# Ledger of designs, part 3: VHH binders against Radical S-adenosyl methionine domain-containing protein 1, mitochondrial (RSAD1)

Target 1, 237 residues: Radical S-adenosyl methionine domain-containing protein 1, mitochondrial (RSAD1), of Bos taurus (Bovine) (a5d7b1r34to270)
Amino acid sequence: APGSQRAALYVHWPYCEKRCSYCNFNKYIPRGVDEAALRRCLVIEAQTLLRLSGVRRVESVFFGGGTPSLASPHTVAAVLEAVAQAAHLPADSEVTLEANPTSASGSRLAAFGAAGVNRLSIGLQSLDDTELQLLGRTHSARDALQTLAEAQRLFPGRVSVDLMLGLPAQQVGPWLRQLQGLLRCCDDHVSLYQLSLERGTTLFTQVQQGALPAPDPELAAEMYQEGRAVLREAGFR

## First folded at step 1 (VHH)

Design L04 (framework vhh_lunsekimig_d3)
Fold by ESMFold2-Fast, scan of step 1:
Structure L04 (fold): chain B 237 residues (1-237), chain A 122 residues (1-122)
Amino acid sequence: as target 1 above (237 residues)
Amino acid sequence: EVQLVESGGGVVQPGGSLRLSCAASGFTFSSYWLYWYRQAAGIERELIASIYSGGSTNYVDSVKGRFTISRDNSENTMYLQMNSLRAEDTGLYYCARVTYEVYGSGYTYDYWGQGTLVTVSS
């Protein structure tokens, strides 16, 4: 019967330090972490959430947060197994992993598939190398598009691309041209994300100190509305 | 190899002026956002001015109206014109090509020059 017994599960990597006593690492900067302890933390969080919520069926699982594609496929498998033990996880459930192009080799992507991942969200963020540089991305637009092509071969029809909007000094016209160019390379989904200025990041600090211009919320809203119109006209959802 | 080389530092009295230069090589200069940082003794390095590939500029409040950042893409050089200098402007000035972390990136990737010393004292 339909009801509140079904849910979507969001799994944070590496953000478990707020709930789990085993986690003592920075959520933004990769460093030598005890992944076995993190794996245990994520398993406990998933089991606890499902028990407390009374959820009987999990319709979808999303691995997001920092850079989930840096995680071991074994960690992803362990979490999915814990979910399947605590609730019903149908074979046709959508299991999405957010991947950064620099950490998403073909062999690693295939291993995530073997672990139970059946969809990828590729954090491309921009097709402008200057914008990628501002965002701290170590890959070029060309490298990201090569990773996208490999992901599409391994997960045909099941790859989404993430594109950022609302960056400092970003303008509507050039951004819409990026989006239109990207649509020629994508096979199903494009997700539009507004830049979030998180406290504790270098970007947030520099904007607050006046060293970088603050993103314009009205311009960001315009980008989002016009971007959605472009996606709709091209048949994307 | 990416290289940034600063010049133009020196000793000047309060109210004086200096022009710093940053000569860049090893990358497509016109495509990158560039920055001037300042490090005073006992104080952490701070970003004071930025210039985008399209020429748009930004400054911290303490230097607004006194400092002007500019670039010459044909010469692969960035400048910082410093006017009405104060004792508090004393420090090492660094030219940088810096990328900023954002939620989910996890990385800061940057290139620094060696610095040029500016001393404002009477």
Scores: ipSAE 0.000, ipTM 0.197, lowest interface PAE 16.0, mean pLDDT 75

Design L05 (framework vhh_lunsekimig_d3)
Fold by ESMFold2-Fast, scan of step 1:
Structure L05 (fold): chain B 237 residues (1-237), chain A 120 residues (1-120)
Amino acid sequence: as target 1 above (237 residues)
Amino acid sequence: EVQLVESGGGVVQPGGSLRLSCAASGSIFSIYALYWYRQAAGIERELIASITSGGSTNYVDSVKGRFTISRDNSENTMYLQMNSLRAEDTGLYYCTAEWSYGTRYVLDYWGQGTLVTVSS
């Protein structure tokens, strides 16, 4: 309609189960976190943002940040209700939840689907157990692939996978083999993310202490270009 | 988010009429689908009538043509007009507001109920 505002809404979940080595949020799940209070804050923030911005139609909602799959499905439902109260939320809007394999059981993923989530973005990051340990992940590559299979069963054609590149000591050949292996198991989007070394992170400290080699930006650029070529030839974006 | 309070129940003779009201307080309720349920002694609670946010209505066969559900979004109130009342219409009437973006997980709000007695 003339004069209507359209938007995508990003909902930030601020907590992680554990501190990730590359994560600049540097937040743990506090003992006794009051999710009901956090849910009320997210609802108020969504309503206030939509009201102040004049947005009349929300075409997509993305739950991201730390580890949104740790949130209650009721929190997702409450935020979507808040959006529907403040603006038009079409039935065909994309509602994406960012999920970590350590906190994304099949029953939990199904509950998010019931709450209104219709797309998943799974933070696999790597299919190499040594690289997962480097990133501070608590899951194995096998666990991640099991979570991916379950997600694809529950959200067929609606699962995206995140894969990192440019990790310390990472080489192009082995990384491309990871990507090719992943493509045999993935039926939707694949997103490639380059590692950034931020001051204040565990990974930055380990590089400074000489415990890990510094990431090579030229090698990371090569990985990205080669990875995009592999994705293009396989029909992925 | 809404809080619901039913009113309008009472004692009425067979063939009489009664209008129930369900008043909502809190935020906007126009987005919610609204329902009337009936709980009779010894009988499982049943859905009597529904009205969507768009105004589409549906009724259980036993009340079709006798009951009319309506909503007034400006007054935050839903109504159930009950005509040609029968002894079998006796029961506790509950109003419910429901919202869901997904397929099964529903955010639902229930009132406390209002008693309707059709005496012979």
Scores: ipSAE 0.013, ipTM 0.437, lowest interface PAE 8.3, mean pLDDT 80

Design L06 (framework vhh_lunsekimig_d3)
Fold by ESMFold2-Fast, scan of step 1:
Structure L06 (fold): chain B 237 residues (1-237), chain A 123 residues (1-123)
Amino acid sequence: as target 1 above (237 residues)
Amino acid sequence: EVQLVESGGGVVQPGGSLRLSCAASGFTFSSYALYWYRQAAGIERELIASIYSGGSTNYVDSVKGRFTISRDNSENTMYLQMNSLRAEDTGLYYCARESPYYDFWSGYPFDYWGQGTLVTVSS
């Protein structure tokens, strides 16, 4: 309708994979009142932003930030319920959740689906175990592909996979072979992301100390251009 | 104390129907989201359907159009109407209430579970 305020809603999950490493020895993350309080805050934030912005229709919702697949499915559902109450959330709206293979078991992915998520973005990052170790990932390439297969079973045609490029010592040829291999296992969408060195990370420190070569922006640009061509030829978006 | 008690399971032929009930006590029923999980032999529990305090519902694709979750806040009871039942719907069905604790490693964020009710779809 003319004059209708339409929007895409981004919901930021503030917790990242570092919490998983701290809690790995405990096998249980007691959130107690903290999880309920966070849920309440996200609900209030969503409703407040929609009312202040005058948005009447929400065409898509994206759960991103740290590691949204660590969130309770109930928290995701509560935010979606709040959005539907404050504005029109059509049944055909895209509701995407970012998932890390380390925290995205089949039962958890199914729970997000039952909570209202209808699309997944899987942070696969690499199919090379050495590159995954370099990135500080706790999953193997095999585990990541198993998670991708389960995600595609639960969300057929609605899974996007993230692949990184521009890693230290990474070469164009081998990386393109990784991409081509991934395309044989992926049903729908692949996103290419260039590595960014973050101050304070182990990777940043290793590059700064000369233990690893710095990523080459020109090689990264070449990888991106060649990768986009491969994706286009294979019919991916 | 919080309690959830499932009932309504049984043996039914393919294409048949069953209605499961989850009777709740010990909390303000209308304020909480409630969930149905299913566990087949040798398979971990999967979330089948959700119903939230505001009335919104969600389903896994395998049961959409066949199963309907509902709640009666005056009776503190949640239901799962199962139609067009298939052999693969066989399993233990559990109801669950929101947990104040998030259990990352088990994949289940729910504090309270019922004992389960068995559904067997066979000729």
Scores: ipSAE 0.000, ipTM 0.213, lowest interface PAE 17.3, mean pLDDT 76

Design L07 (framework vhh_lunsekimig_d3)
Fold by ESMFold2-Fast, scan of step 1:
Structure L07 (fold): chain B 237 residues (1-237), chain A 122 residues (1-122)
Amino acid sequence: as target 1 above (237 residues)
Amino acid sequence: EVQLVESGGGVVQPGGSLRLSCAASGFTFSNYALYWYRQAAGIERELIASITSGGSTNYVDSVKGRFTISRDNSENTMYLQMNSLRAEDTGLYYCAKGRYYDSSGYYPLDYWGQGTLVTVSS
């Protein structure tokens, strides 16, 4: 059982640059969002939560939500400083930032490193350009792999990659070949995530209207189990 | 804020039964697929069972016929009925929701509760 005064902290970044086809995010994102005000809000929220909860030690920090790599590195630094002032944040604590390849330039990734981020989770999702278009991603597989290579250079041994399974018309064999191809370019950690069609999304509407076949949950389960076996055989977590 | 809170774990003898619950808040429960994961000693977290928003279920082979996943959308709760328990079922059980953003921009890596411990021992 974990200690009651020790915690992992999740920091939510609420904005996306673009609405994804599988995302049920209906809020309009203003062009002139006041990041300084949001930064102050996140700092106060983190300090208040830690003070009220009695947490004395923060074992890890995770920046997730919309597109955290779209945030200013200054905002990330400010939040981490607030955490370190409110509780003990060990120098070797895991500080992870979720990055979208579209918004993760080498200079920006380096700035996140300088701000205190020491691990990246790259939302690759697919190595198939048709699948990326289906998901509403603006990057190509080639662009995403270039971002991955740069991330691995800046954060050696501390980059994980997200890969989706269970997409419409996706089959086990081709997806496993995609995963095996990815393993040749990734040397730390691969996370497998199943597509679930959410009501109110563009992708859900396309499936409901017959424009796309419905995902097969049995094939998705098979992909997950076989993908885990491939990862274990290759020595990945 | 998305929250998933597991409960119902305990110590049972081989052949016994337990019912786990996952109480959810902070998202539109009925719109998401939901999952039970298990972490046994020395083994990474494994997907044990899933249930889609439409009610379709899937299980790993080792629990098929013994475990039943279900959901109650009116109570925002997911269940795992575990029958004919074996020593190999011992582990920490976590619930999780599907990957996609709801209207609040939720990410899947923040979908773990503390878990609920199941120990099968004679």
Scores: ipSAE 0.000, ipTM 0.102, lowest interface PAE 19.0, mean pLDDT 74

Design L08 (framework vhh_lunsekimig_d3)
Fold by ESMFold2-Fast, scan of step 1:
Structure L08 (fold): chain B 237 residues (1-237), chain A 121 residues (1-121)
Amino acid sequence: as target 1 above (237 residues)
Amino acid sequence: EVQLVESGGGVVQPGGSLRLSCAASGFTFDDYALYWYRQAAGIERELIASIYSGGSTNYVDSVKGRFTISRDNSENTMYLQMNSLRAEDTGLYYCARTKWELRGSYYFDYWGQGTLVTVSS
C-alpha cells in the first residue's frame, strides 16, 4: 500500500541524449544513439532524482518521451534495477512504457515484459487515417489496432490507448464514434488529450497560413466533456 | 482539467530582475516535481531549474547563484526569481509537469503556454 513517502518516477527517452554530454563527456552532441552511454545517463538521472527527493518508496515508474519502445529492454532493466537499489520498488508497482504502433513487435513487447514492464500506453491518437496523416503518423488505424490487439494479448488488462481531440476540422459526433469504436477493442484505460498547437511545428505553420482551419476551443471542450461521460458509462475513470 | 499558467515575463535591462509565476490547478500540487524550461532562438528547449515534492532544487550551471526556484503549496504556485539578468537569458519560459496516473493519461507532459522574457537595451 502506498504511504506518505510514496513517489512516481518518470524516465524520459531520449531526454538523456542531451544529458549524456554532461555525464563526464566533453559536452559532445551525440549524432547517433549511443545506447550504452544513454543507459548510463538514465541510470544516473534516476539515482539523482531519488537521492534529491528523499523518496524511499517508488510506487510507479513511467518510460515516456519520444519513442521508448525503440529502447533496448536492457536499458529498461538497468533503470529499474537502479531504482530498486536506491529505494523500495514493490513487486506490484506500475511500470508503464509508451509504445508507438509503428515500432512495437510482439517479440519486442514480450522482452519489455521480461525486463519488468507491466503496463503499456499505445499512442494511437486517432482511428481516422486522414487525421493520422495530419498528425504525421506513419501507421494506419488498422495497423495500430493490430498492434493494440497484440499488446492486449501480452499485457491483458494493462494496456492504455491515447486518443487526441480538438484537431483542425474535427467534429464532436464523428470523434465520439471513434471513441466508442475504440472502447469495443480496448481495456479499462483510455487517455484523452487536447491538441496543443505549438509554434515551430508544421501543423502550427499550416494553420497560420490558412492551409488548415484553426482548432475550435469550444468544440474541444465539448469533446472532452462528452468523452468523459462516455468513459464513465463504460467503467473507465 | 490540469492547467499550468505562467506569468511575470516582460522586458528588462541587463542586471535587472524578474519573478516568474506558474499557477497550477486540477491536480494535487504538493505530490509533484515541477520544472522551468527555457527556449531561446536557435537553441533547443533546455531545463533551467527543478523543484521536487520534498523541496530539493537543482539548477543548470549558467543560472546558479542568479536564479532561485521555489514553491508555495498552499497557493498551488511555483516561482522563478531571476536576478542579474543577461542578454542570453532572453527566451520563452515554460512551466512543466510530468503526469503519472494509474488510470487515464500516461502519454503527455503538461506544459504551460510560456511567458516571454526579453533582456535588452
Scores: ipSAE 0.000, ipTM 0.098, lowest interface PAE 19.3, mean pLDDT 74

Design L09 (framework vhh_lunsekimig_d3)
Fold by ESMFold2-Fast, scan of step 1:
Structure L09 (fold): chain B 237 residues (1-237), chain A 121 residues (1-121)
Amino acid sequence: as target 1 above (237 residues)
Amino acid sequence: EVQLVESGGGVVQPGGSLRLSCAASGFTFSSYELYWYRQAAGIERELIASITSGGSTNYVDSVKGRFTISRDNSENTMYLQMNSLRAEDTGLYYCAKDRGYSYGLYYFDYWGQGTLVTVSS
């Protein structure tokens, strides 16, 4: 197979339950959103994109953006079917869904698995409830860990967690303790993300007004380096 | 437009060496962690090596001591020096950057065409 006809497909879900303080592209999901219409649009977009691009093999699919776990499993299934119809989607291809702990529990995770999802990325972000409140997250650390445990049960060996660093007032020592605590509770996949303070966000405004201390880029770099070292020593990739 | 272009692959005998290059454009190269992935026929794609914006490196156990990842931020290029090559190292090698977020429905040829490494027996 020619490598130029291979692709990874990113599917963007633009809605979330609440706008995260670090994001300015996510929209609050309106009550009664017409998901059938959204599903139709995503299917048409996927088919058109694959046809116009000449892609013949899709090796991975990633559902990301706002809160993809808020989407109907039927929408995920429809997109995957459209991909498989327009191109070859191997049975062993990675199909990842980003999940928010507030909407990624109970039967929803199992339904995503039935729809074709075979990997989850859990947007934990922090194990500190004050930091979660700062980020505008609607889950507690305890709730997130419960969602992680359920995800690991349903997708054994196929769950990663996202952890943020470089938050206002965050210190290296306490953050490393969070990471070490997380490693006792998760599979062998952890992703570290540095906070970017973007104009137009609530967090940016609070820092500019002096309500929050500015993030220290040097401390963030130190956290990243130390965090990567901890992950390597523990065998995480 | 983001572009990652791999080169340097070829046919080599077991025990031989190759150096792969990844030329990047369309993004602030120095700001991203970069990765080398390997896709062998009939085998799941795997992460081989990573390098942070500051130059810190990580390797999968099977290549530690044999492969060396490096980057040149001034030339927007990443390298993978591969020594003591084994038959099991045969595959397409791809470079990639930190995930990031996109708006809308996008396809990425993340892997470009890759660069083929064949370790002959």
Scores: ipSAE 0.000, ipTM 0.129, lowest interface PAE 14.9, mean pLDDT 74

Design L10 (framework vhh_lunsekimig_d3)
Fold by ESMFold2-Fast, scan of step 1:
Structure L10 (fold): chain B 237 residues (1-237), chain A 123 residues (1-123)
Amino acid sequence: as target 1 above (237 residues)
Amino acid sequence: EVQLVESGGGVVQPGGSLRLSCAASGFTFSSYGLYWYRQAAGIERELIASIYSGGSTNYVDSVKGRFTISRDNSENTMYLQMNSLRAEDTGLYYCARAPLYSSSWYEGYFDYWGQGTLVTVSS
């Protein structure tokens, strides 16, 4: 049936506190961030795209990219207000923010809730500190779990965690134990992501130099299938 | 420099077939998952098919059994074989390299979109 045009909106935050060893779309802050100017650009872009596309209903909003939890809650609020002015944003729409599990981001989660965020995706990536170091993450597993607990308190039933698979030297058994451990500490939502090696990254260079074994794509596929089975058995999706 | 170039679009009758290609350069092709997105008139850009570096594939329900995604790592090319085409399949088809956070939760964001190739199913 001909209905109104509908959309999911992705809002890209281009800056990270530090560049991840595996990410090309993430950038560390090169000189500084004029957030007022960036906020204005994001607002104008959202309004213009919605107006030009003819979208009348926005069913979900996702703030991702670098480290959106480094953004001011005011910037998040301004974008959501711009969306609500340009199109219909239902009160029950999912508004998700991707958060870095640093101690600095943890204390800001309530302010994001006040800004209109009603779901969090926590970029945990691993429960193994050696793997987190390999990925260039600024958090420890302990810090990530503390952030997760605070997120669950502030957004009960609406927190997802991101876990990576397919890392160099990673094996199915130990990775499944990480996943099972995580399921004892998190809500009903876990997302699994496969590592991609890309030229110009620290991980790519270490693999090329023989400092790290190359990731095994078949092993990564096995992890994904086994991980999904573990999630299904535990009632997660 | 990372590049993706789509080709193979055209005009076809309902029930016909087309094979789309996505030629990639500037990165280690075999290490990345790759996706086909479609943007039809009045519909948001949607993920229709994916192929991971390990060979696993996924499809949206509307194309399951009709479309087949594949890759040739020796040629740095991904394909979409489209069979039993319907009027609803009309749209711009884009290929994309998988971002780190590509999951059912996070659709529509990709690094290194191609230019797109137009498929028109008309009678």
Scores: ipSAE 0.000, ipTM 0.116, lowest interface PAE 17.3, mean pLDDT 74

Design L11 (framework vhh_lunsekimig_d3)
Fold by ESMFold2-Fast, scan of step 1:
Structure L11 (fold): chain B 237 residues (1-237), chain A 124 residues (1-124)
Amino acid sequence: as target 1 above (237 residues)
Amino acid sequence: EVQLVESGGGVVQPGGSLRLSCAASGFTFSTYALYWYRQAAGIERELIASITRGGSTNYVDSVKGRFTISRDNSENTMYLQMNSLRAEDTGLYYCAADYPTYSGFYRSAEYDYWGQGTLVTVSS
């Protein structure tokens, strides 16, 4: 039936450059990835999934998980080729790759574009260097904004920026100022997401040990509501 | 003013077709994920169809193959094409819009905007 055989494909990249303090799925810091083997596995998984599911058309592909911008553009190209062989992948399909500023140089971003990526999701998370340190990020806010500018140049109108809220000790006023500052530098799209403390993460352990205050759900809810209002008013026009 | 307005509801015979529209005003439709909910009498609202800003769609099993959700960002309008209607499809149909959140992180279940609902009655 039209529409019922359309699908979005999520491709999971399991590695991060550094273990994120809020991320539970990356148990090991990579020490030389056997990417040829991983590429082969991802290709086989994509082909098998599409064959078994009976999907005829793939409307979008999302490369997420750990830090997909660490992947070789060749791996991205191979997966997209496998998808196109197993189903119809229209030329105007949305192909999004999550990028971490520390692994997203202009030349690397351009190579992803050549491989078939046509949209980027930049994981800024915060514009406060202290918050970035807390999250275990290796980039400064200034460096991240430079990466964002380069991404916008290479993918005009097709860059999303991710900003986190609900962090330990985070306050509504300062966070809204971060968001407003970001909107002056980003004309495309901003995604807001709330921190979840998961057992097994560094942040969870620090909160349990009393080294960090527990996030306040009431403040997080206020941030989310106010943040969305700011985004809607801005309209990205 | 910011609002979502549903239209296209009405009375149809079993096996008939109906097209619902959801028109947005006061905000930029293209940045939002969009949803159709259905509420039968005395029952909590059920998500029946969704469409992302990129056009990817999802449906609850009971309407899969019969309903098609689509969006027209130039008109700030979302549609639900309903074919092969059954008595069980009777209900109030609501559209909703939500600003998307990053995948892999906790998401608020709260929606930004809701319409007021349009009634669909499938009767003999």
Scores: ipSAE 0.000, ipTM 0.112, lowest interface PAE 16.8, mean pLDDT 75

Design L12 (framework vhh_lunsekimig_d3)
Fold by ESMFold2-Fast, scan of step 1:
Structure L12 (fold): chain B 237 residues (1-237), chain A 122 residues (1-122)
Amino acid sequence: as target 1 above (237 residues)
Amino acid sequence: EVQLVESGGGVVQPGGSLRLSCAASGFTFSSYALYWYRQAAGIERELIASITSGGSTNYVDSVKGRFTISRDNSENTMYLQMNSLRAEDTGLYYCARGSPWEELLRYGMDVWGQGTLVTVSS
């Protein structure tokens, strides 16, 4: 049938609240960013991309990048409206927003829902406060779980969480206990992310100077394999 | 005042059914994970069922397939439907609010009900 070309749309939010110790991009701390100008740019980019690609149906939208939960809900709404005007965006399409616990208050999450977001991915990363501090996160594990509970209240059955593995000094047993505990609180999706130690990051410098032990890639591989087995046994995807 | 109040306990014959209720007040019910614990005579209190704020459920193996936990956020109430009851199900049933992360985050159950007695007569 004519005009049946389909696509998933990724919308990149370029800013973080704080520079993450393991990230080599998204180094900017928001101070006086002109969001109205960025909103106009994102709208024009979405419209141009859809026009040039010939896409007629957008099956899903994902707001990712730095920290999309720092964006105004108005910006999210404007992008979704632009997509719906340029192509067909079905009512049952997944519209996912990545949220950082530090910037995801209940009122902001509710406003994203009103803007058209119907799924959340919460960047929990760890349940150990020492690990969160090592990663340069501005939230505690307790704060992250409170945000998760609020997200699950506002988006029942439609919240996933991100958990990181392979951190310096991290051991398999304690990490598996974090994962098993997380499965008691989470709906049906958990994403596992392996730390990559990249040159030019604060974390890389600390390892080079001997302030932190180097991550063990064999241990990280073991964590991933055992974590996948735990998820499979519990019926998670 | 933050509180949980259980009801629905009683005497039932083996193979029978009971539905327990846990009525909550003084907090935003929908934001919390909730739990059912059981304490039998001479046995330590054990977690038997849990339900997250999003509705995901977990059960101890001894009650899987027989017990169903549910919640009604509009009524601020959690339920435990108990079917195919056995003599060993006899005990005090407590509802609790807290984090399932008590071992990881030093989080415990911070609110407990008074308990409701279930007696399965053999």
Scores: ipSAE 0.000, ipTM 0.158, lowest interface PAE 16.1, mean pLDDT 77

Design L13 (framework vhh_lunsekimig_d3)
Fold by ESMFold2-Fast, scan of step 1:
Structure L13 (fold): chain B 237 residues (1-237), chain A 125 residues (1-125)
Amino acid sequence: as target 1 above (237 residues)
Amino acid sequence: EVQLVESGGGVVQPGGSLRLSCAASGFTFSSYALYWYRQAAGIERELIASITSGGSTNYVDSVKGRFTISRDNSENTMYLQMNSLRAEDTGLYYCARETYTIGYGSGTYVYFDYWGQGTLVTVSS
């Protein structure tokens, strides 16, 4: 029945990087990826999943994973068309695209809007350049804020930002000052993410070798609780 | 396909009891964890009780010892036995199935959040 379910579709970009059987892609995106083939894979999988699940209504779509802002806007449009053909996708459905500041030019963001994207999630992660370097980000805080301003111009009231917490050597006070500074530049939504040390990453190796202090889970939990309180008091959801 | 239908709500005096039912169809009932949520006027929807596919239960502190969640896999029905009801227990009670993720191992997947229509519980004299 229409009121008995809420379905959200998550589209992982690049799909075939994670072993799409149709594309036969490996773990890393090879140079010169065949986007037409990837587009066909994403379309077929979206239609198949919706058919097998019996979903009749999709209330939100999220393009995330690797770096969705590197995808062709045509691929995004094709997936959304496939969803609309397989199920009911309301005109006011939230269609979010995760954007990396280094790959999110104004013209590209506008093209995503034309393709059906109506919300952006900007992966800022930190306003501290040292922390951005630790995370392996290629953008500076200045570049990230410039991208945020352009995104807000193109998607007024529909831009969220991602901020990380729990990094090695990170302290509560300085991190809360970053958050408060960010709130002066944001629309309605800020997402807080705790750092997860994944095996096989440079950061994991540096911590295991003693080159960086291990993140403190108790301190990270304190940051999360205090950050949530700051967001709530400022009226952010 | 998937459907959850709540029943058993009503008006009851403080200290009274009610038994809510959630009848499920369209999926393999025994394979999923199931939840009871409560939505009070002016308050965000909260999870009050859960039961895993294996039968393990959990409760929010305010209902511990007063509410009992159970399931009958042969009847595809989940229950919430509510005893010693208080005015603060007033609200819409929703049955929900754990979020279901369907994918092909490549990272593209559908998240499912299945909710019933709710059943109203009013605790008042």
Scores: ipSAE 0.000, ipTM 0.237, lowest interface PAE 11.9, mean pLDDT 75

